# Ledger of designs, part 7: miniprotein binders against q9fmw8

Target 1, 279 residues: q9fmw8
Amino acid sequence: AEGLSPVAGGIVALGKFDALHIGHRELAIQAARIGTPYLLSFVGLAEVLGWKPRAPIVAKCDRKRVLSSWASYCGNIAPVEFEIEFASVRHLNPQQFVEKLSRELRVCGVVAGENYRFGYRASGDASELVRLCKDFGISAYIINSVMDKNQVSVNTEEEDSKSKERGQVSSTRVRHALAAGDVRYVTELLGRPHRVISRTRTQDLTSKRGRISLQTSSLLNLPPGNGVYKACSLIVGDKHPISCKVIVDTSNLYIETEEERFHNSDESQEFQLLGIEFG
Short names: E, the ipSAE of ESMFold2; O, the ipSAE of OpenDDE; V2, 0.75 times the mean of E and O plus 0.25 times the DockQ between their complexes.

## First folded at step 3 (miniprotein)

Design C1 (at its last look DockQ between E and O 0.03; V2 from the best seeds 0.00; counts 0 for: pae E 19.2 > 1.5, pTM E .528 < .8, other shape alone 4.59 > 2.5, unsure alone 66.914 < 70, placed apart)
Fold by OpenDDE base, look of step 3:
Structure C1 (fold): chain B 279 residues (1-279), chain A 113 residues (1-113)
Amino acid sequence: as target 1 above (279 residues)
Amino acid sequence: GKVVIVIVVKFDSPEEAEKFLEKVKELAKELAEKYGVKVEVEVKVKGNTVEIVIEIEGDPEKVEEFLMEIFKLAEELAKKYGVKVIIVIVEGDPEKVRELIEELKKLAEELEK
């Protein structure tokens, strides 16, 4: 039996879902209005090829949590992320890509932003997506970009920002805000506090005097820039968040909790996931 | 550049997983020779789940071509065997790759619920 695609009969949101920002949430909301919402994520080789490995904005393990938090916006349905290999789609022309969506993935519809580009060398635009989807009998919905209210002119002089960024919320803006240490602005762009996940050996969780030191190498996603963050929360397992101060340097994160005794209750686990929320 | 790819494939049976594994190793070797890249392949089989860690080192363009062929093959195999293939590309330290494999396992387990 040709196994039904996990997104068969669903509505797939198309985009680069790095940050899972409020713009991505609007894609999911629109998908949920029409049918069963899925995020179609392309695991991009292009980020590997000649790009310094950029730490993801959202830790891979934390993506499901973020998507689950969108259920309330999506008719009590959490969007499911479906990952496709970018290599499989990179060489597809726009027509072949839509054919794959229709015939192989058997989606009923697609949702994309007005600035969406697809196909080989990003040759397809949102208008072509709508046209091709119509030709293949798929519904296509194009949504307006979610505009950034703070309109901080990120003069991204970097040539790669030739993305038609007209002040919309973008993963690029999130990266810049994180680099600047503006965690409040990050929270506005994400619609939630930024959470950094660390995978730490339980043995390395040395709380001396309410201070935890984490190596930056243990982080599963992008921390904010070097600085002192006074309004943070430490999340350990299913425990209640603990208020903390975080000092970020190039090599380490230092977490200072008001509670002197960080009781590592799960001493039985060799590795623990620590969450740090900024804001 | 050095690229590390983690491929997690869940099969219906361990036997299918092993067959897949051998094919991936052979193909990775063949492609490495073809594109003139250094490839190291580590494979872990846990039940019906195959974890393939491919470390690729070489010229960025050659690494690209190699990766494209691996992904194409992974998709073809996924389609042929009706299996879900999760490919994650990690650039960096082997330790980070191990962490990512564990994260991918958890994600794979969660995607089955």
Scores: ipSAE 0.000, ipTM 0.166, lowest interface PAE 14.1, mean pLDDT 76
Fold by ESMFold2, look of step 3:
Formats: structure tokens, sequence, C-alpha cells
Structure C1 (fold): chain B 279 residues (1-279), chain A 113 residues (1-113)
């Protein structure tokens, strides 16, 4: 007597989807080639494992924009994201997990990367996913890892047993590149400029001195490391981006632009979302 | 970048506590080598209660894999030795580490009941 799930009949890409990087995009592309593409994201992992939450790579409020930008890659159908709390599935063994996909969620296919792990204590791997999906009447597609073009080794020397994992596009690589301030490399890994979102007081946007000062505590996602970034864009609402220079330090983010005032909206709102694109 | 976990185990006897401690030290060292993370272990024994503080530093993704394996291992050892294990993860905040150790001691007392 259960109702139809939001992903019923769809092709679901499985993952954490923290960064929405080009590897994640490839999963969506492959799902779209087979049917209606969805991303099935597992959230709340840090709370279940007792970890401190990490700043997200993509702000929650910005995820729809990023996914919409994938439409041209996905047959003009932007993938839709559906979130599952990790706590609700952490106790399921691999068979129970696939049964949930089949009978409760009613997906018709899944797409996963070759290093995907699932089930209780991550006991299921990609080959087990394929086997179990066959048993439950779900198509399963394992997608090869997307390699970072700038990190491909040309050395023929014998490699470490983990050489295939080295050079893969990953959320960890994105975080390290951001920390290093290498926003050009971040752009390559993400397939788009990194956008930081700030929940900013409206009064801070109207300064006549040509400099906006934001506290890092107002940011909704991970900024690049301390440094000066000269080729940035400031986005206020749906208006045209404004060229700017951004200075990031430990406590503050400073935006310098030649425009004195860049919003003409009603100032009755005390807070506004501000986008800052790096590169 | 640094992660701190605290493991609290209540045993029936001091002999089992010391055996479990040595096993955990060995396995933590093996897992640190497997995942390429730097691990430091500090142990306090008070009666039948063992408090193990593990500091882990390394690649965030590899640290995450290490932590998942530590949880799996702790559960397996708890089943094998018939003991209850509490694991608390503390990240890089000295005041919060101290607070969590105090809460962990309180939970260990409730486990005895």
Amino acid sequence: as target 1 above (279 residues)
Amino acid sequence: GKVVIVIVVKFDSPEEAEKFLEKVKELAKELAEKYGVKVEVEVKVKGNTVEIVIEIEGDPEKVEEFLMEIFKLAEELAKKYGVKVIIVIVEGDPEKVRELIEELKKLAEELEK
C-alpha cells in the first residue's frame, strides 16, 4: 500500500555527491543515456559516525543550479537529487539495500562508480551490486573512474598498488586543491568555476567605499585557501556577474569591485544570498 | 586535518582489559599503515575500564576509510570478547576532546549498570 517513490522507474546514480565534480557528472550522463536520471545521495553520515560536520563543497541552496547546468550533457534532462538519511540504511546488509531500491523505491536501474561501497560497514562492492541487482530485476551499470587530465602519469616505472586510485577525480582532490588556492585546478575538477555562497546582511552590500567585507562564518560552503584571487565574479540574485578581486584570510573575505552600489532591490530584506565565483 | 577518537571499553577483568588493549594497539598500527595515515595512541586504564585516545592525521578520505574500519573492527572484537565498546569521535578541538572524555566516562559508568 506504499505510494509511488520520487525515483520510481528511474535510473539512479548512487553516491555521496559532495562536490558534484566531473566524475559525478559522468554518472549522471550515463544514467541519462539509459533513462530518467536521478542522484541518490546519502546524507547525515557525519552524525551517525560521530564526525564533526565538514563545510560542504557545494552549498545546499546552489545544488539545483549546478545540476541544471548538466542538462546539456544529459539529453536536456537535468538530473534530480533525492536524499536518503544514512541512519535509515546503515544497518542494511547489501542484499537488504538492493531490496529497498527494488521494492520500496522502485528504481529500474542504478549507476555506480567502480569503487562504490554500500551496505552494512561498506561490505558490498561494485561486483556484488551488479549480482544483487540482477537478482532483484534492476539493471546495474558500473562506470569507470574519471581520471584527472593534469595528473595522468606518463612514467612507466612500477607503480604503487594504489596507482589506479591516484589521479582519479575525487571530492578529496577538490578539497586539497581548494585549500592550496589552486582555483584553476578546482575548475578543471568540477567542470565549472567554484562558487561560494554567503548569507550576507543587505547593509554590507551597499558600501560606498567599493569594498565588501564578509566574515567567513557567513559562508555556506568551502572557500579557497587564504590568498588573493584576481579573476572572480560577484553574483547578486539573478543579475549579470560583476568582475571583482577577492582576498581571503582566516576570518574574512574581502570583495573589491569598481562598482559602488550593485543592487537596486528593495532593502526591506535583512539578509541576501551572495555568490562569489573563483576563476 | 587531525581527528581524535576515544574508545572506552568495560571489561569483566583487568586481564581481558590488557589483552584487548594490546590487540587494539596492534590493529591500529596495521590499519594506519594500510591507509597511509599517521596514528598516535594514548591509553588510560582505570580499574576495569580502558580509555584509548587515538589521534589520526592524513588524507581526509583515507582518514574516513580508517575510521570506518576501526568501527568495524571494534564491533568484531566486542562480539569475540563479549564486551561493550563505546567509540566517540572528536575532531581537533582540545576543549571538546576534554568534554567528550568526561561524557565517555559517564557512559562507561552506565554500561556497568
Scores: ipSAE 0.000, ipTM 0.133, lowest interface PAE 19.2, mean pLDDT 72
ESMFold2 (binder alone), look of step 3: mean pLDDT 67; pTM 0.597

Design X19 (at its last look DockQ between E and O 0.30; V2 from the best seeds 0.00; counts 0 for: pae O 3.4 > 1.5, other shape alone 3.207 > 2.5, end hemmed in, 4% free)
Fold by OpenDDE base, look of step 3:
Structure X19 (fold): chain B 279 residues (1-279), chain A 83 residues (1-83)
Amino acid sequence: as target 1 above (279 residues)
Amino acid sequence: GDWELLDLVFEAMELLEEAEELIKKAVETGDKDLLKEAAEKISEAIELLTKAYEIDGDPELLELAEEYARRAAELAKEAARLG
């Protein structure tokens, strides 16, 4: 018996779920209104494309936490992420992609943004998605883009009016805000504080007088730009967040905790995950 | 959108990789016709990357497009130097 797809009978949100920003959350919310919400994520893009792997906005290990936090918005159901290998869908035309959703994955419906493009060479748009879904007997729901309320006036000088940037929330804006060190703006775009995860050897955790140094190479996701962040929280395992100050440089993060005695209780583990929330 | 941007960047990357291989073969063989073919592929890649910059999409893809545009310009100079 060919096992049922994990998303069978569900509603899949379609998008690039890198940042898991408030726009992505709205896709999940809409999916949850109609049925069991899933996020359909494409993986293996960098490998298929020969790209250097870039640091994700959200650490892979932290994605489930973020999605679980959306349960309150999604009728007390946490959206589940379903990963599809990009190589398996790269060559599909719009019709073949919707056929895969309907017949292979057996979804009951899809949710996408108004600007969603899909299929080989992005040849399909949201209107075609709706049409094709109808033809294959699945529901399609298109939602409006979530607008960024805090549009910092991008410098007016390049009046080149052709930037189709409608001011929607995007992973783009999140990356720019992170690079600028505007962690408050990042928090608004994400609907949560940005969390950086470090995988550090317990032995490398030098705490002297509430100071911890982490190598940037230990980070599992994108830190904010170089600077001084005064309102942060350190998360060690399941412990309560500890207020801290963070200095980010190119090579290291320096954490200064209010608590003088950072006792690393889990000395038995070779590696520990540390979380730093910025905001 | 990100998909359109992605596709343009991919197509440009493939063209640049092919162009690099052609340049390498041209150096190895002395066949200057391969440099012409490489230059055509580079030109096409630059056009695709130029279109990519006009697309509102993932800035990392835009940064990548910028990186590839720089690479394309370097390859174009190399092809011209060898020609």
Scores: ipSAE 0.053, ipTM 0.401, lowest interface PAE 3.4, mean pLDDT 84
Fold by ESMFold2, look of step 3:
Structure X19 (fold): chain B 279 residues (1-279), chain A 83 residues (1-83)
Amino acid sequence: as target 1 above (279 residues)
Amino acid sequence: GDWELLDLVFEAMELLEEAEELIKKAVETGDKDLLKEAAEKISEAIELLTKAYEIDGDPELLELAEEYARRAAELAKEAARLG
């Protein structure tokens, strides 16, 4: 309250937490072993590009649910996000950034991946982070890359260079798996089913010939690629999930359910948030 | 990776803003060397956005680079015309 930062005394995991995948979860787990876990990320990309925000991997309104689900891994403490405008730190050298962590943000420890880069022109690496943190009295922990179970999925007759690589979890791999429609692999990378959120007109929640039709423009985050997805769940408000099949095409998302009707008790609302889980 | 991605994009956008000012000044003064300088800044920004795409994989970074490659080609033609 006396000008202390929201992360004062905490352990911050450093990175860009776009996907909240199992590698991100591992950073949070390690932070929670040491102290109060925070996720520190940089923002401001859309503003500098002059673009309207693009569909993220995780809907902004769904991030708290995902982080709360990590509490059981983190000693019943859900990590909290803290965002820094990148413009405010862009020109800091590595030492100046660690000084900011220590003296302005007053963190007591950091957790970072082994490939972490920081400081002006990305001049600092994980080794320099550890050295500088020691100089400023901050604990620093470097975490090895998280691997998935993809080693089993590379057993094919055709051999190519990709069959020799380890399955490192990354946001890029999540994006590629989503684009390919490989929602089983997306579930492995995320440690949860991928949930797409739609801001949907209340009238459109009514099944029409056993089908709900949504425009992809109503989605708040990235859907999987075009295709048919048989093992999905529809979440409407706080009701029990409804089993469904989802068909994704370029402009539309079609939900086929055995449920006859969807009713909410508030007919005065024009829009509702609809959750669609893939896998 | 995330700091590196953001640094590349911020630098690219700074170069593009500088190029826009050079173009405006070139129109006001008729100075073709300013158009050449603007085209060079746009080319550098395209390289940075391409590197950012290599890190992030967001196809919109490539789309942006393609847009500005087209504008750089237009500026090169205009600079030759002013001769």
Scores: ipSAE 0.345, ipTM 0.701, lowest interface PAE 2.6, mean pLDDT 82
ESMFold2 (binder alone), look of step 3: mean pLDDT 78; pTM 0.720

## First folded at step 4 (miniprotein)

Design X20 (at its last look DockQ between E and O 0.49; V2 from the best seeds 0.00; counts 0 for: pae O 3.1 > 1.5, SAP 71.977 > 70, end hemmed in, 8.8% free)
Fold by ESMFold2, look of step 4:
Structure X20 (fold): chain B 279 residues (1-279), chain A 88 residues (1-88)
Amino acid sequence: as target 1 above (279 residues)
Amino acid sequence: SPEEEGDWELLDLVFEAMELLEEAEELIKKAVETGDKDLLKEAAEKISEAIELLTKAYEIDGDPELLELAEEYARLAAELAKLAARLG
């Protein structure tokens, strides 16, 4: 146990797991078919640019719930996340990176998408990953991209011989669908309803004629675009979801429901986490 | 877009661009201290290269802030040309 990395003996799915969408879930499913699944990603983009991080698609505090929901697809094992600072691996060539996976991190296998690139100057591709993993005695599995249901309904005049690559599910498509307020499409891309988390003062949970008003600045992740959303659920603490309508504008969210008071088991807290599911 | 496949290429482009911009900043500081116009030329070349890398990163990621950053450094390059003319 001593000297072992957190992912030792596991199967790491390689990717950028910000949205936890159905393409990400497929990588986790394939890792789980082979062994203990981990999600390995590289971080540091905002830091190197000197930017504040972009609003996440999934609230950090909500990621465990989402990953736990994947257990039924993953042989009753929820995958665990692991992040590597890109600065620490940036200059490794493809062989050196696979050596790090094998000898330092001690993984037993790797799962990656068909378009995966790695190594200094992105010099390695998925085929090279497979070859190098074999050389270092670890398994490698390349997974076809999960396709968006709309791949045949896009502008057909722009289609070419690479329609499959063009039509894959992506975090960019999730962000665009959210901005457009298309929460049914977001649900299809994510494989779950989108949940927005708000850090809300307990006093603000008191309904006035079934209406709660929240500021968008209290949200911990990306809401859908301005609009009216009629088939939503409100989650207060560990209570059963409450049916509601949500009105989103630039500065506020308005939640309309029949429940007059919303208490959780920790009703003495000044602030509480409020979940809002769209769709 | 390959952003969901482990975004090594995007990160590589951005890290290289930022290194070039940091080097350019140091060259500009030295040029101001010494009056050496050749250092300004070298800085402008590094800024131009960084702009190309950021533009490629934008093509991969689609984040409009990457394009805005490239445009910001294009304005810096123009201001650098004005400074070089003043030192002459």
Scores: ipSAE 0.417, ipTM 0.738, lowest interface PAE 2.0, mean pLDDT 82
Fold by OpenDDE base, look of step 4:
Structure X20 (fold): chain B 279 residues (1-279), chain A 88 residues (1-88)
Amino acid sequence: as target 1 above (279 residues)
Amino acid sequence: SPEEEGDWELLDLVFEAMELLEEAEELIKKAVETGDKDLLKEAAEKISEAIELLTKAYEIDGDPELLELAEEYARLAAELAKLAARLG
C-alpha cells in the first residue's frame, strides 16, 4: 500500500517558514478556513550546498510550540509542518511541482502569498499556481501580503539592492530587527516574543546569585544583537517564566533573575533546554 | 515576500553556483593530474560564472556569507588565471 502522504487531503501553505512570522500565520489561517492546515517546508538546503547552516530564527525544537499557539487562529487546529527535501523538488518546473502536490502528496488545496514564486528558477508565480492547481483539480488560494505596520524602511545603506521589499513582513526583516536588537519590533513581526533556546549541560547551569551565563555556541537559534534587554523571561522546562534581564555579548548571554534561588529542577538530566523570551 | 520569491530563485542561483564550483574543482584536479592548462582556464571560467550567480544571490538575500564566498572564489579565480598564464 503506497502510504498516504501525511498531508493527503489537507491544505498546504506554501512559503519559506523560517521566522514563522505573522505573514506565515495568515497562510495557516487561510489554510485552516478551507481544510486541515499544513505548512510545506523545504529542508536540506544547507546540506546540499555544503554550507554551514545559518542559525534559524526559530529553534527547530520550538517550531511545534509556535504552531500550536496558532491553533486559536486556525479553528482550534494547530497547523502541522511537513518537511520536503529541497533536493527532491529543486529541478521541478511549475507544472511538475503542482503535479507532485496533487498526485504524490494528494493535497486538496494550496495557500500562498500574492508574491509567491515556485518551480525551477522561480519561474512560476501565484497566477500560474492558481491555473496549474485548477488543471490538476486542487484548490488554490492566494492571500495578500501582510504588511509591516511600522514601515521602518530598513535603510539597508545599499540603496541599489533591488530588494523587492514592498513593506511586507518577512523573515529578512525579522533578522535585521534581531541584529539591531529591536526586540519590540521583532515581537510585532512575529506576533509573539522572540524565544531563544539554549541547550545547556545541567552542570553548567550555575546560578551564582541569580546570574546564569550561557555560551552563544549553546544557542539553537538567533539571539538578538549585542545589548542589554531588561524585559525578558527565562523558561526552564515546564516551569513558569521567571522575569530576568539579559545581557547579550558576542560570546555569552548573561541572565540575571530576580529570583535568587534558581533551583535546577531536574538534576537527573545531563542536558536542559532553556528558553529566553525577549519582550 | 522577497523571501518567498527569493527562495526558489536564491536557492537555484546558489545551487547552480555550487555545481559550477564542484565542476571547477574537478577540472582543477584533472589539470593537476594531466598538466592540461586548458582545464585550468575552463575551471576559472566556471568559477567566474559561479561568482556572478553568488553575487546575484547576495543581491536577493543580502546574506554577507554569500558575498564573502563570492570574494573567496574571486581570489581563487584570479590565482587560477595567473597560474594558467604562467603555464602558458
Scores: ipSAE 0.034, ipTM 0.414, lowest interface PAE 3.1, mean pLDDT 83
ESMFold2 (binder alone), look of step 4: mean pLDDT 82; pTM 0.773

Design Z1 (at its last look DockQ between E and O 0.01; V2 from the best seeds 0.00; counts 0 for: pae E 19.4 > 1.5, SAP 74.162 > 70, placed apart)
Fold by ESMFold2, look of step 4:
Structure Z1 (fold): chain B 279 residues (1-279), chain A 83 residues (1-83)
Amino acid sequence: as target 1 above (279 residues)
Amino acid sequence: SPEKLEELVDRAMQLLDEAKRLIEQAVKTGDRELLKQAAEKISEAIDLLLRAYEIDGDWELLDLVFEYMELAEELRKLAKELG
C-alpha cells in the first residue's frame, strides 16, 4: 500500500513518534545534519495489537505545525512525516525490515536511538540495525538518548534493581505528566506548550460572556488531568492566541477568556477546530 | 455491529470516490454544478463517517471527517464564485 516511496534518497528517523517530544526532535535534528530528514511513523498499532486505542498525545491535524516548528533546529528544513501501516511490518524479521527500507522505500540513511528495537518480537537492536544497514547499502546513525533534566540520576551499580528507572525523555513520561496536570513539565518534555485540539460547535464560538464549554469527548488528543490551568492560550483559526483560563474535569473543559466574541472564519460550518495550549 | 460499521465506511468511501470523479470532471469542463454535486457527496460521506465514529470511536475517522469538511466548504465556495 506504500507504492513509490516519497522518502527515497532521504534520511529517515526510526521510532514511535506519538509525542513528538524533544527526544524525537533530536532524531530529526541528526537526520537533517546528514540529508533530507523524514520521520518514519507507524499507524494502526492498537488495531494490529488488539489493544484499546489511546488518545494520541499530538492530534493528527496538528502534527505538521509541530514539525514545522522544528525547522530552526534542522537547518531551516522541517522534517516530513511518512506513515507506514504497522500491519505491513509487524512480522518482518530484522533483515526483512532493513530490506524493506532499502529495496521498497529506497532510503539512503537511517537515524535511530540507542535503545531502538525492530523486527518481529523486537528481536533486532541498534547494533544489528547498523550491521544490516551496511549489508544493504544504507547509512545508519545511532543517537544517544535525550535525558530528562527534571530527574536526578540514581547512582547504582545494579542494572536489574526494581527501584532503578531510566531518566530518558519518553512518551510514557509525557502521558504521566499530563495525567498529573504538570503542564510545565510537559512543556519541558515536549519542547513546546501542549496543544489540545477540540472539535467545537460554531455556535459556541459566537457565544457571549467569554466562556466556552467543551465535552472531553470532543477532543482529538489527550488533555491534561483534572485541574485549573490559568496561563493558557486559545487558538481560533489563524488568529493570534487569546489568553484564557481552562478548567478540566472528568467530562468537560471550561474555557474562560476576557474576549467575549471570537471572530469565526465561517458560520456555515457546524463544527470548527479550536486549539487550547496549556502553559 | 462490526458488519454495520464496515458497511458505513464502505458506503462513505464509495461516495468519496464518486466525489473525486466529479471534481476531476469539473476541472476538465469548468462546470460549477459538478462541484456542488461533489460537495453534496462529500457531506453525505461525512455523515456516514460520523455514524461510524459513534460506533467505533476510531480517532482516524474523526480526522478524516475534519479534512473532508474543509474540502466540502472549499468546493461550495468555488461553486458559488463561478455562478
Scores: ipSAE 0.000, ipTM 0.111, lowest interface PAE 19.4, mean pLDDT 78
Fold by OpenDDE base, look of step 4:
Structure Z1 (fold): chain B 279 residues (1-279), chain A 83 residues (1-83)
Amino acid sequence: as target 1 above (279 residues)
Amino acid sequence: SPEKLEELVDRAMQLLDEAKRLIEQAVKTGDRELLKQAAEKISEAIDLLLRAYEIDGDWELLDLVFEYMELAEELRKLAKELG
């Protein structure tokens, strides 16, 4: 008996869940209204395409925390992320993909954005998703894109007909805002402060006078652009956040804490995870 | 050929890395010309990604194209606002 899929009987949100921004949260919220919410994530894209892995917006190890924080929006149920190897789906036409969702994964329904594209050569759209889901006896719910409130709708009449992007919240906007060092705008797009995770050797965590230096190479996700960030929090393990200032340069992050004595409580661990929240 | 696909993608990624550096410099300097140059680099990368998409038919390539089209547009807008 092929074991039941982890998402069997659930509602899967469909999207590219890189940033886990407020648009992604809205997909999860809608899924939770219909049933048990799951995020369907494609993995192995870089490997399939031969790309150098780019730094993720959200650290892989921090994704569960972010999803858990959505429980309050999702009827006190944290959405669970289910990862599918992209190699296994990349050649599927729209019908085959929905068939996989229905027959193999045994989902009860799907949630997607209005601009969602799927199947080989992105040939399927949201309307086709609804149609195909109906044909396979699963529910489909299409939501409107969550719009970026900070976009001054410059109704520039230039219908450059090719820009399918209507000013929705996107992972690209988050990446751009991070590159610009606009951590406030990032916070609005994410619906939470951006958290950078560093994997640092305990021995390298020398707090001299409340100053910590982290190598950029130790980061598990994308930092904001080079600059001075005055309103940050340092998170060490399960400890209470410590107010800090952060200087980001190309090679290092310099953290200045208000507390003079950063005692690494867990000197027994060779490596520690540090979180830095910006905003 | 798979080799051609890889070459296209690698070159696109290189251009995007160059664009990122230009954006970072523009933010530091306020130089609108660097934003324009970044948008140009992104546009070149988009062309390569589109060619890669034509070969591979991978909708994730197409998603990247759309993401970077938006970014290029945003950079052009920002460059106009700084002018």
Scores: ipSAE 0.063, ipTM 0.344, lowest interface PAE 3.4, mean pLDDT 83
ESMFold2 (binder alone), look of step 4: mean pLDDT 84; pTM 0.819

Design Z2 (at its last look DockQ between E and O 0.16; V2 from the best seeds 0.00; counts 0 for: pae E 14.5 > 1.5, placed apart)
Fold by ESMFold2, look of step 4:
Structure Z2 (fold): chain B 279 residues (1-279), chain A 80 residues (1-80)
Amino acid sequence: as target 1 above (279 residues)
Amino acid sequence: SPEELVDRAMQLLDEAKRLIEQAVKTGDRELLKQAAEKISEAIDLLLRAYEIDGDWELLDLVFEYMELAEELRKLAKELG
């Protein structure tokens, strides 16, 4: 058997790619300028660290669509995601981590942000990444952080790595903006409208007096906070998006449209995937 | 909430930055000690948020500031 990793010979962007925000996109863009771009994602953190699972920012079934949308930025080659279980790397020191990239995964280059840390207790920094990669014969490219235009450091005339970190686009910032219901800001951070995916019962797809009701428990990723969102789109299968208003409360998500959907051809299936775009 | 913990931690780190800048100008060991205390408090808040939120990016930030706190403690000892 030829057990080459799917990223062999490629340029891997290193990070936690939960939001696929514009900072993540920049890493993919830079990887694509060098070679075949991959995202090296770490998964299984909650299980290893004993946390309760939480809703992802991007639904797993929607990640390929988002990555495909980056193709035009990446020389018309959409980056491909490769997942690594966090348990398999949590104990590695920086040298062991780079050795895994070189000898096990056989990558030819890596791309990382300037604040990237790796290895046990995050003991490796960007400078050590560059040094170790050189020792193992793989290229390393350090990329400046993508800054959030809505935030500035308290010392506007002084720029250092700590001030940049305060203004950096981040998954935490995306989660806070979603919780506040600020979908315009979420769009800026993500570089796309936020799409929520629901595994919807077929019986719930029929408009009932202009309203489709979904339980928040049917959502496969994080919705915006409680509120009324007027400029939304409903996506059902391959059909063109349907303009709608969405009301989010603690237990339910209500979709209001004037369009009737009585001709749902998939009545034989108990569940369907429904997309809701905010903004 | 996790976001409140993160917000407070960022405020403490900002305060620590100002103390470090002042300590560099004056050579005052007490300001470095105060900055290290602010950073340690911020680290505790970020770890509490990490325990709730599970955001790996918070842990990256924690490790960055642990390094800074260690450097500040070394510098504060040398002034004595």
Scores: ipSAE 0.000, ipTM 0.144, lowest interface PAE 14.5, mean pLDDT 78
Fold by OpenDDE base, look of step 4:
Structure Z2 (fold): chain B 279 residues (1-279), chain A 80 residues (1-80)
Amino acid sequence: as target 1 above (279 residues)
Amino acid sequence: SPEELVDRAMQLLDEAKRLIEQAVKTGDRELLKQAAEKISEAIDLLLRAYEIDGDWELLDLVFEYMELAEELRKLAKELG
């Protein structure tokens, strides 16, 4: 018996779910209205050529937490991310891709944004998606783009033209807002505070006078731009968030906690994950 | 190298940007088409780099620029 795919009978949201912003959440919400929500994410091949992968917006280890937080929006069902190797789909034309969704993955439906492009060289659009899904007996739902209410002209020249024209929430807009250090705006785009995750050796977690220094190289995702952030929270394991200030520089994050005694609870672990929420 | 592919893609995107800026100033739809073509070329290079490196950021750029190229094509049609 060919094992049912993990998304069989489900509704897959189609998109690039890097930032897990409010637009991505809306895809998940719509999927959840129709059936069991899944996110279909394309994953790359393993780093073959030693390029330093650019830091993701959301740490890989934190994605499940973010998706779990969407359960309240999704009829108390946390969307599950299903990862598919891009190499397996990259050459598929639009029809072949929908055929894969229908016959191989056995999804019942898809949800995509109005600007969604798919198939080889993005030759398929949302209208073609709807058509093809109908041909294969899959439900297709196209949602309107979630518009950015603040329409802050991200002064970065390349994105300024793109982001100004669409006004939609995008991962790119999140990256620019992060680079600008506008963590409030990032929070609005994400629908949650941005969380940076650091993998730090327990031995290096010396709180001297409520100060922690983290190397930027220890970060599992993109920090905000260099600056001083006065309203942050430090998350250590399952502990309650600790109010802190964060200074971000190119090489280090300096965290000043209100609590003088940072008790490292799990001294037995060689490495700990620290979360820093900005905003 | 993937780096060279990305560098060339970025160059094409810069050129596309200039064309868009000129199109906005002149109302010339042909410049938008040319920009969309350059973006499409850049996408092909980024995809090729992605195939080599597996860098999801390249895929990010691909999706972003695919959307832009489509918008430019639509805009060029609307102006025509």
Scores: ipSAE 0.020, ipTM 0.331, lowest interface PAE 5.8, mean pLDDT 83
ESMFold2 (binder alone), look of step 4: mean pLDDT 83; pTM 0.778

